# Designs tried in a protein design chat: VH-VL binders against q0atu2. Part 396

Target 1, 119 residues: q0atu2
Amino acid sequence: MLDKKARIRTSREYRNVFEKGKRLSGRFLIIYYVENALDNNRFGFITNKKIGMAVIRNRIKRQLRAIVREYQGQVKNKHDIVLVARAGIGKSSFEGMEKDYIAIMKKAGLFARNANKID
Below, E stands for the ipSAE of ESMFold2; O stands for the ipSAE of OpenDDE; V2 stands for 0.75 times the mean of E and O plus 0.25 times the DockQ between their complexes.

## First folded at step 21 (VH-VL; framework fv_dusigitumab)

Design mm47 (at its last look DockQ between E and O 0.63; V2 from the best seeds 0.76)
Fold by OpenDDE, look of step 21:
Structure mm47 (fold): chain C 119 residues (1-119), chain A 122 residues (1-122), chain B 111 residues (1-111)
Amino acid sequence: as target 1 above (119 residues)
Amino acid sequence: QVQLVQSGAEVKKPGASVKVSCKASGYTFTGYDINWVRQATGQGLEWMGWMNPDSGDTGYAQKFQGRVTMTRNTSISTAYMELSSLRSEDTAVYYCARDSGYDSGEFYFDYWGQGTTVTVSS
Amino acid sequence: QSVLTQPPSVSAAPGQKVTISCSGSSSNIGNNYVSWYQQLPGTAPKLLIYDNNKRPSGIPDRFSGSKSGTSATLGITGLQTGDEADYYCGTWDSSLSAGYVFGGGTKLTVL
């Protein structure tokens, strides 16, 4: 589980990311990212109804949190990052989500070091 | 089979713009990023940027930011690269290339266009 | 000046083995998988190796790739005259200006 301080939790925080941040689309994910004034990164997760039932959305959210947590130490500091799950993510494997996350984060230039998958 | 077919050679004056096309076939166009790479005569390969045909998102090399525009027409599976404010140093062969590194979370180009020669001269 | 460093040229006789080095830094080769491209004279580049050591279909096992730290190596055994070409390494760079980077290229001459 991500630390509470590493989470975007308020509507205002989310709005700030969406309004001021940059957007990049992957195959299964869309990320919005913007610099913050903190010393740590914060992550937000959006799973819309188009993904599927609540149990599916919750599963996807858990998986995305796990992915973010695994690579958290590799992400450049002082960023708020919101992950929006795309409709097709429900049919994707965990590995597929992970690789999509890695690729999109690389495109965004948000990985600082050790950006390869950790096996 | 996968093919990328580029438009023909271009001759331009300094200050003009050039727009090179790259028509993809043999695969789902929106499923793979298109990258552009150029090569001056007798020189090495130089990466220019990527374009996601699905979203239209782009990422350009810093050297070309503000001067390059990568677009696509999904209805005809065609990618475009426009370079403006041309200078003699832009004389090169320009390649489009398909990015297939997605499956590994990496980046590499498995299929290339035949190249388009762009000559910039007064 | 290329971000990745390759020797300008290498040469060997047919049947011999050659290696082409590619040196980078932590932000590129150190953090990302390396690919290699072969460019025959007057032709477009061709993918030779991807993900450090994987060969696309149609590439003979005479070609091999490896990576260690911030360096990569392309190996060619049983050198053939048709292998005479320019070879480029490439990888993603995770610097502030994220993007793909190529080596300067190595001209392989078959003696």
Scores: ipSAE 0.826, ipTM 0.934, lowest interface PAE 0.7, mean pLDDT 94
Fold by ESMFold2, look of step 21:
Structure mm47 (fold): chain C 119 residues (1-119), chain A 122 residues (1-122), chain B 111 residues (1-111)
Amino acid sequence: as target 1 above (119 residues)
Amino acid sequence: QVQLVQSGAEVKKPGASVKVSCKASGYTFTGYDINWVRQATGQGLEWMGWMNPDSGDTGYAQKFQGRVTMTRNTSISTAYMELSSLRSEDTAVYYCARDSGYDSGEFYFDYWGQGTTVTVSS
Amino acid sequence: QSVLTQPPSVSAAPGQKVTISCSGSSSNIGNNYVSWYQQLPGTAPKLLIYDNNKRPSGIPDRFSGSKSGTSATLGITGLQTGDEADYYCGTWDSSLSAGYVFGGGTKLTVL
């Protein structure tokens, strides 16, 4: 459970990230990210029908939130970041999602120099 | 059984470009990023960048930004690295290597191509 | 100059032990797992150690790795003539230009 300040909440906020941000793909995730004008990071999560039924999509969204919360202290501040679940994510384990997230966040340059925990 | 097979040696003049190919077999090409690493004679390894064959996303070492382009053709499981505005200091062996990032969350190169010698001379 | 510092060379007699150091910073070794690569003369590098201390299949347990703080160490026991090679440490670096970095390499001579 992310803090309210750390959530992307409105359609306008989501659209800003998709239209202005950079995009980087992993195996199970796509991240869109853009600098914001705040003192903190904000995260958003997208799962669509192609992922599977609502029960599956809700489980994936909860798992992604848990991963983001676990590594939030390692993320460079002042970014809006949207995680989009790819169609194949339903076959991934929690560990697989976690490793994918770590890999793409490192390649995007979003993990801080003095990260507290990567794994 | 994973194999990365690179194109043959090249001799170039200063100011030219070179494009090295790296054909992958024995694994799902789009499942792993390809990195490029070079090594000048008697020198150490120098990382050049990564390329995601699925998306085409890339990340280049700052030293090569603006001179390097990494691409792929997924229908033939082949990665490419093109280096432009060549100078004598670019004389090196160029390697492609598969990275482990999506399996591990940590990066290491588990399979390497045999290397392609590029010689830049007047 | 490499971001990671290794001694330029080390040597020992057959059957003996040698260690190779790799010194970095918090942005690389401090926060990321270290790998080691062996490069035999005239060949491509080969993965020797990953995740600080794990061996891929086919690498004997006389090769070992460890990490402490911002430094890593490769250990080789029971040295053989076939171990003569260049050895490189490598890891991700999250500093200004996020990317992969290698040590400068260490030439191992078995006398």
Scores: ipSAE 0.777, ipTM 0.907, lowest interface PAE 1.1, mean pLDDT 91
ESMFold2 (binder alone), look of step 21: mean pLDDT 94; pTM 0.957

Design mm48 (at its last look DockQ between E and O 0.59; V2 from the best seeds 0.73)
Fold by ESMFold2, look of step 21:
Structure mm48 (fold): chain C 119 residues (1-119), chain A 122 residues (1-122), chain B 111 residues (1-111)
Amino acid sequence: as target 1 above (119 residues)
Amino acid sequence: QVQLVQSGAEVKKPGASVKVSCKASGYTFTSYDINWVRQATGQGLEWMGWMNPDSGDTGYAQKFQGRVTMTRNTSISTAYMELSSLRSEDTAVYYCARDSGYDSGEFYFDYWGQGTTVTVSS
Amino acid sequence: QSVLTQPPSVSAAPGQKVTISCSGSSSNIGNNYVSWYQQLPGTAPKLLIYDDNKRPSGIPDRFSGSKSGTSATLGITGLQTGDEADYYCGTWDSSLSAGYVFGGGTKLTVL
């Protein structure tokens, strides 16, 4: 799981990202992202009822959190990033969500050097 | 069966703009990003940017930011690249290419258009 | 110059082997898979190798790819005169100006 300070937790924090952030779409995900004034990144996750029943939405949220945790060391600092699940994501695999996340994070310019910051 | 067919050669004067088209067939057009790559005579390949046909999202190479616009018309499966304020150094062959990013999380160009020659008179 | 460094040219006799190097950094080759493209004279580039070492359908196994650290290598064995072409490496670069980068290209001559 993500550390508590690495989570977007309040409605105001989410609104700030949606209102001031940039938007980029993949096949299964949309990301909204904006620079923050912190020394760290924060992540938020949204699955609406169009995705499916609660058990499906909760599974997708857990999968997305796991993906974000796996790659969080590669993300440029000082960003608030909200992942919004697109309709139809429920039919995707974990690997499919992961590939989509990697692709859109690279195209957004949000992936940096590895955690060791070499080169 | 995947095919990218580009518009014909263009001759332009400095200061003009050019718009190159790329018609896709043999796959779901909105499922893959289209990239544009150019090559001046006797020189290497130069990446210009990507465009997502589904959303219209784009990302441009820094060198072309402010001069390039990449768009599409999904109803005819066609991508476009427009380059403005042309200079003689923009004389090149312009290619569209399909990228693999959403299938693999890694980027490579698996299908290319035949190229469009743009000549800018000095 | 190009972000990825390739030798400008290489040559070898028919039937022999050649390698083409591609040198980059941790922000590109070190953290992303490398692809190779073949460009025959007067034609569009063609994908030759993807994901460092995989071949698309229809590419003979005489073409191989490998990577070590921030350097990638294309190998071509059993050289044929039809292999005379320009060869480019390419990969994503995750640095400040994130985008795709190509090597400067290598002209292969089969003597």
Scores: ipSAE 0.705, ipTM 0.889, lowest interface PAE 1.3, mean pLDDT 90
Fold by OpenDDE, look of step 21:
Structure mm48 (fold): chain C 119 residues (1-119), chain A 122 residues (1-122), chain B 111 residues (1-111)
Amino acid sequence: as target 1 above (119 residues)
Amino acid sequence: QVQLVQSGAEVKKPGASVKVSCKASGYTFTSYDINWVRQATGQGLEWMGWMNPDSGDTGYAQKFQGRVTMTRNTSISTAYMELSSLRSEDTAVYYCARDSGYDSGEFYFDYWGQGTTVTVSS
Amino acid sequence: QSVLTQPPSVSAAPGQKVTISCSGSSSNIGNNYVSWYQQLPGTAPKLLIYDDNKRPSGIPDRFSGSKSGTSATLGITGLQTGDEADYYCGTWDSSLSAGYVFGGGTKLTVL
């Protein structure tokens, strides 16, 4: 799991990202991202009811956290990033989610210059 | 089979705008990004930007920021690239290309349009 | 000028092997898969290699791709006259201005 300091936790923090951040859509994810005034990145996760039952939403959230954790070292610093799961994500494999995340983060220019190769 | 068919050649004056179309067929249009690449005569390929036909999201090369607009009409599976404030240096063949690297989290163009020649001259 | 560096030209006789290099940096080739494109005279580019070393259907195994560090290489064996074309490497660049970048292109002449 992500450290507490790496998580967006308050409604105000989420609102700030949505109001001031940029938005990009992937196949399974939408990301909102904005620069923060911290020395670290913070991630938020949203899985709304269109995804499915609570059990499914929780599973998706766990998977997204795992993906973010795996690649967090490659993300440019000083950003708040919110991942919003799209309706079709429930039928996606973990690998599919991962690839979607990678692609959308690359489009956003959020991967670090010296990031390791993503396979 | 996958096909990208572009609009015909254009001749424009400096300062004018040009809008090139790219009609896709043979696949689900909204499932793959469309990229635009141009090539001046005798020169190399130059990437201009990407457009997500599903969301309408775009990303442009810094060189073209503020001057290029990429759009789509999903009902007719057609992508558009509009370049404004044309200069003689914009004279080139413009290509649309499908991005299939998205499926792997990468980027590559597996199908290309036939190209559209845009000539900018006074 | 190009973000990725290619030799401007290479040449070889039919049946021989040629290699085309593509040099970049950690923000592009070092961090992203490389693709190669063939452009015959007067035609649109054609995908030749993707994901560093994968061939699309229809591309003969005479064409190969490899990557090490921040450099990529296109290999062509059994060179044919029909291989005379311009070849471009390309990849995503993860710099401040994220986007796709091409090499300057290599003109392959079959002697």
Scores: ipSAE 0.847, ipTM 0.937, lowest interface PAE 0.7, mean pLDDT 94
ESMFold2 (binder alone), look of step 21: mean pLDDT 94; pTM 0.959

Design mm49 (at its last look DockQ between E and O 0.73; V2 from the best seeds 0.78)
Fold by ESMFold2, look of step 21:
Structure mm49 (fold): chain C 119 residues (1-119), chain A 122 residues (1-122), chain B 111 residues (1-111)
Amino acid sequence: as target 1 above (119 residues)
Amino acid sequence: QVQLVQSGAEVKKPGASVKVSCKASGYTFTSYDINWVRQATGQGLEWMGWMNPDSGDTGYAQKFQGRVTMTRNTSISTAYMELSSLRSEDTAVYYCARDSGYDSGEFYFDYWGQGTTVTVSS
Amino acid sequence: QSVLTQPPSVSAAPGQKVTISCSGSSSNIGNNFVSWYQQLPGTAPKLLIYDNNKRPSGIPDRFSGSKSGTSATLGITGLQTGDEADYYCGTWDSSLSAGYVFGGGTKLTVL
């Protein structure tokens, strides 16, 4: 689980990322990201009703949080990052979501500090 | 069989533009990014940028910012690279290549087009 | 200059072995997997090695790859005349503009 300091919590914080940030799409995820004025990164997660029932949406959110937690030490500091689950994400495996996340984070230039991110 | 088939050779004058096409077959076109790589005669490979065929998102090498545009038409599984304000130094073979990033989280080009020769001369 | 440094040429006799080095930095080879491409004369590049040391289908075991720190190595044993080609390493670079980078290429001559 991410620390409360590392969470995007308010509607205003989410809106700032969507309005001022950049976006990149992968197979299962879209990321929105913007520099912040903090000493840390913050993460937000969005799943909507189109993805499925609440049980499915909660499972997807837990999986995405686990992926972000695994790689959080590798993320370039001072960014707010929102992960938006795409409608087809329910057909993905955990491994598929993880690889998608790695790919789009690299293309966004957000992985900077890591000696051991892939075996 | 995965296949990338590019448009034919082009001869252009300095200041003109060129648009190279790359038609994909044998896989789901929108599931993999297309990259463009060029190679001047007797020289090494030079990466130009990536394009996501699903979203249309792009990322260009800084050297080509402002001169290159990468697009696609998903209904015919075709990627395009347009290079404007051509100079003699742009004479090269231009390749499209499929990247594997979404399969592994690591990037490599597993399939390449045959190349398109672009000659820029006065 | 290329971001990744390769020797410009190497040579060896048929049946012998050769290695081709690729030197980079923490922003590329250090943090990302390396691939190798073979370009036979007059042809498009072809994927030879991916994920540092894996061979795609159809690439014989006499081609091998390895990575240590910020350096990668392509090994070729049992050299054949048909192996004469240019060889390029490549990897993702996570620096400011984030993008893919190639080595300068190594021309292999089989004498």
Scores: ipSAE 0.724, ipTM 0.893, lowest interface PAE 1.3, mean pLDDT 91
Fold by OpenDDE, look of step 21:
Structure mm49 (fold): chain C 119 residues (1-119), chain A 122 residues (1-122), chain B 111 residues (1-111)
Amino acid sequence: as target 1 above (119 residues)
Amino acid sequence: QVQLVQSGAEVKKPGASVKVSCKASGYTFTSYDINWVRQATGQGLEWMGWMNPDSGDTGYAQKFQGRVTMTRNTSISTAYMELSSLRSEDTAVYYCARDSGYDSGEFYFDYWGQGTTVTVSS
Amino acid sequence: QSVLTQPPSVSAAPGQKVTISCSGSSSNIGNNFVSWYQQLPGTAPKLLIYDNNKRPSGIPDRFSGSKSGTSATLGITGLQTGDEADYYCGTWDSSLSAGYVFGGGTKLTVL
C-alpha cells in the first residue's frame, strides 16, 4: 500500500486536482494531474458506482494502488495525480489496467527515469 | 481489413490553413489513437501529434503547438488534422497512422494512410 | 537533427545480411519500446517491427529487431532486391515534451 504521505486524502486536495489539473482518458482510466508544492507525488483513486458493487470497487482500487506503487519511482516528482476508473475497468485484466496506466502516464509526460521496468 | 484513406492533395498560400481528413475503416475507430506524421520531400519522418478518437484528447509535438489542431468525427470514423499559418517549410506529405501500442502500453503505428501532399507556395 | 540517430545509408549484395543501428538516449529508447518502419520509394511507411523485436503479420522472419540500453538494431537476412527502401526507427520520448520520435532514416541499397 502507498505511504500516507503519497496519498491524496482530503476533499480539498481532490478538488484542487480536478479544478486545476489536466485530464487524459485511457481505455479504463482517466487521470487528472497537477503540480504540487511538495517534494513527493500524491495519488488519489476514484471508483464510482458505475464500476459495480462495493466489493468490485474495492478490488479495483486495490489493483490500481498496486499498479501505482509498482511504478511510483518512475513518475516525475511534485505531482498530484488522481486516477478515475472508467466503467469498463471491471471487465479488464490487471495487465490491461497496468498497460492503460502506463500509456496514459506516458502521454501525460509523467514518466521520467528508469522506465526500463515497463519494457 | 484496416484502412486509412486520406483526402486529396492541397495547394495553399503562405499564412493559410489546411485541413486534411483521414477516414478509418475495418476496425472500431474509437479504440485506437490516430497519429499524424509528415515528411518533406527527400526528408525523414516527423511526428506531429496524437488524437484519441474516443475522448478527443490530443497531444501535439512542441514544434506544432498553437498551430495544429487534431479533431475527429466519430459518426463517420474520420480524423482531421488542421495546420494553420502555413509556411513554405510545411510543404510535405502528411500521413495519418493508427496507434496500436495501446494494447501494450507502448506506441507504434501499424496502419498508415496513403498520404496527402500539401504544397505551400506564394 | 533527429532525436534518434541512424546511419544515412547501408548497402549489401543480395542474400547477405545487413544491420541498421538506431541510437537514442535514456528518455526515449532507454525507457520505451522501439518500432521500425519500411518505406518503399513513393509509398507510405509500413510497420516492420514493434515492441523491439515483434513482427506484424505478413512480415517475414528475415526481419528482426533487438534493443539494448539506449540503442536498437534492425537485422535483415537474405537480402532481396525488394528490400531496397528507407528504414526508420521510432519510439516514445519521455523528455520535457512527451511524444513520438523518429530516427533520421537509413537508405538501404541492394547492390
Scores: ipSAE 0.877, ipTM 0.945, lowest interface PAE 0.6, mean pLDDT 94
ESMFold2 (binder alone), look of step 21: mean pLDDT 94; pTM 0.957

Design mm5 (at its last look DockQ between E and O 0.57; V2 from the best seeds 0.76)
Fold by OpenDDE, look of step 21:
Structure mm5 (fold): chain C 119 residues (1-119), chain A 122 residues (1-122), chain B 111 residues (1-111)
Amino acid sequence: as target 1 above (119 residues)
Amino acid sequence: QVQLVQSGAEVKKPGASVKVSCKASGYTFTSYDINWVRQATGQGLEWMGWMNPDSGDTGYAQKFQGRVTMTRNTSISTAYMELSSLRSEDTAVYYCARDSGYDSGTFYFDYWGQGTTVTVSS
Amino acid sequence: QSVLTQPPSVSAAPGQKVTISCSGSSSNIGADYVSWYQQLPGTAPKLLIYDNNKRPSGIPDRFSGSKSGTSATLGITGLQTGDEADYYCGTWDNSLSAGYVFGGGTKLTVL
C-alpha cells in the first residue's frame, strides 16, 4: 500500500491537479500530472462507475496502486499525478494496465533520467 | 495489409509552412500512435514527435517545440504534420511511422510511409 | 550529434558475420528497449528488431539483436549483397525532454 504521504486525498488536491495539470490518455488510463511544492510525489486514483460494479472498481484501484508503488521510485520528484481509469480497463489484464501506465508515464516524461530499467 | 501513404513532394520558401499528410489503412487508425521522423540528405534519422490518433494528444521533440503541429482526421484515417517557419535546414525527407510498441510499454515503428520530400529554398 | 552512438561504417564479405554496436546511456538504452531499422538506398526505413531481440514477421533469423547495460548490438550472419544498407538503432530516452532517439546510423558495405 502506498504511504499516506504519497497519496492525493483531498478534493482540493484533486481539483488542483485537474485545473493546473497536463493530461495524457492511454489505452486504459488517463493521467493528470502537475508539479507540486513538496519533496515527494503524490498519487490519486479515480475509478468511475462506467468501469463496473464497486467490487470491480475497488479491484482496479488496488491494481493501479500496486503498479504505482512498483515504479514510484523511478518517477521524477515533486509531482502530483492522478490516474483515471478508462472504461475498458475492467477487461484488461494487470500486465496490460502496467504496460499502459509505463507507456503513458514515458510519454509524459515523468520517469527520472537515472531511472533503472522500467520494462 | 498495413499501409501508410504520404502526400507528395513540397517546395517551400524560407519562413513558410508545410503540411504533410499520412493516410493509414489496413488497421484501426485510432489504436496506434503515429510518429514523424525526418532525414536530411545524407544524414541520419531524426525523431520529431508522436501523435495519439484517439485522443489527439501529442509529444514533440524539444527541437521542434513551437514549430511543429501534429494532428489527425479520424474520419479518413489521416495524420498530419505541419512545420512552420521553415528554414533551409528543414530540407529533408519526412516519414510518418506507426508505433506498435505502445501495447508493450515500449516504442518502435513497424510500418513507415514512403516519405515526403520537403525542399526549402529561396 | 546523435544521442546514440554507432560506428559510421562496417564492411564484410558475403557469407560472413557482422556486428553493429549502439552505445547509449542509463537514460535511454539502459532504461528501455532497443529497436533496429534497415534502410536500403532510396527507401524508407524498415523495422528489423524490436524489444532488443525480437524479429518482426518476414525478417530472417540471420538478423539478431541483443542488449547489455547501456549498449545494444545488431548481428547479421550469412551476409548477403542485399544487406548493404544503413542501419539505425533507436530507443526511448527519459531525459528532460523525453522522446525517441536514433543512433547516427551505420553504413554496411558488402565487399
Scores: ipSAE 0.907, ipTM 0.955, lowest interface PAE 0.5, mean pLDDT 95
Fold by ESMFold2, look of step 21:
Structure mm5 (fold): chain C 119 residues (1-119), chain A 122 residues (1-122), chain B 111 residues (1-111)
Amino acid sequence: as target 1 above (119 residues)
Amino acid sequence: QVQLVQSGAEVKKPGASVKVSCKASGYTFTSYDINWVRQATGQGLEWMGWMNPDSGDTGYAQKFQGRVTMTRNTSISTAYMELSSLRSEDTAVYYCARDSGYDSGTFYFDYWGQGTTVTVSS
Amino acid sequence: QSVLTQPPSVSAAPGQKVTISCSGSSSNIGADYVSWYQQLPGTAPKLLIYDNNKRPSGIPDRFSGSKSGTSATLGITGLQTGDEADYYCGTWDNSLSAGYVFGGGTKLTVL
């Protein structure tokens, strides 16, 4: 679970990432990311109403938080990172979201250590 | 089934630009990134960058930053690589390759175009 | 040029076996999965091995791959004249300018 320190909290913090950060899209996710002035990473999560009803959006947020928590030890420090769920994410499995996250984070250059799981 | 068909050979003068096309068939074009790799005569493979055909996002090898532009036209399932300010050392075969996509979690190039020879001579 | 180091050439007779090494670093082979590509003379590269040791459909089991630490190895047994080609390792590099890297290539001659 992400703690309060590792969470993007305010509208201003989110806007900073969207306006100053870089953007990369995967199949199910878009990430926005920018260096911060802290000694740690912070994560934010956005699901808009196009995704589905609140129950569905909350489930997707929980799944994305679980994925981020699993790999946070491999993420290069000092970044604010916002995960935005794309409209098609509701059709993805947890595994599909996870692999999408891994791929997009590698292409963004945000993983410092091997994040791949062994099958 | 999966096929990447590239445009024909090009002869260019130093300082010009070249744009190579790569037409994809047999899969959903927007589901997999296209990478570009070149190979000078008698030399090894050199990765140039990736392009996401859904978003248009790119990531270029540092060596080519500022000289390469990778684009696509999704309506005709075609990727493009443009290299500007050509020099004689840019003489090479240029390949497009499909990478393993965003639902794999690892990267490898499972299908390759036939290659496009670009010759830069004065 | 190449971030990954391979021997420039290897040779063996038909029916014999050969290995091709690929040496990297903690930011590439040590951090990610390795693939191998075969390039027959005058042709585009072809995927032989992915995810360190897996074969795509149509690749015979006499081709094998392994990885240990920051090094990877391609093994080829039962050599055939048609195996004469250049072989490249490749992997993702997690360093500052994240991207894909290839070995310098190894020319296999079947005598």
Scores: ipSAE 0.728, ipTM 0.896, lowest interface PAE 1.2, mean pLDDT 91
ESMFold2 (binder alone), look of step 21: mean pLDDT 93; pTM 0.952

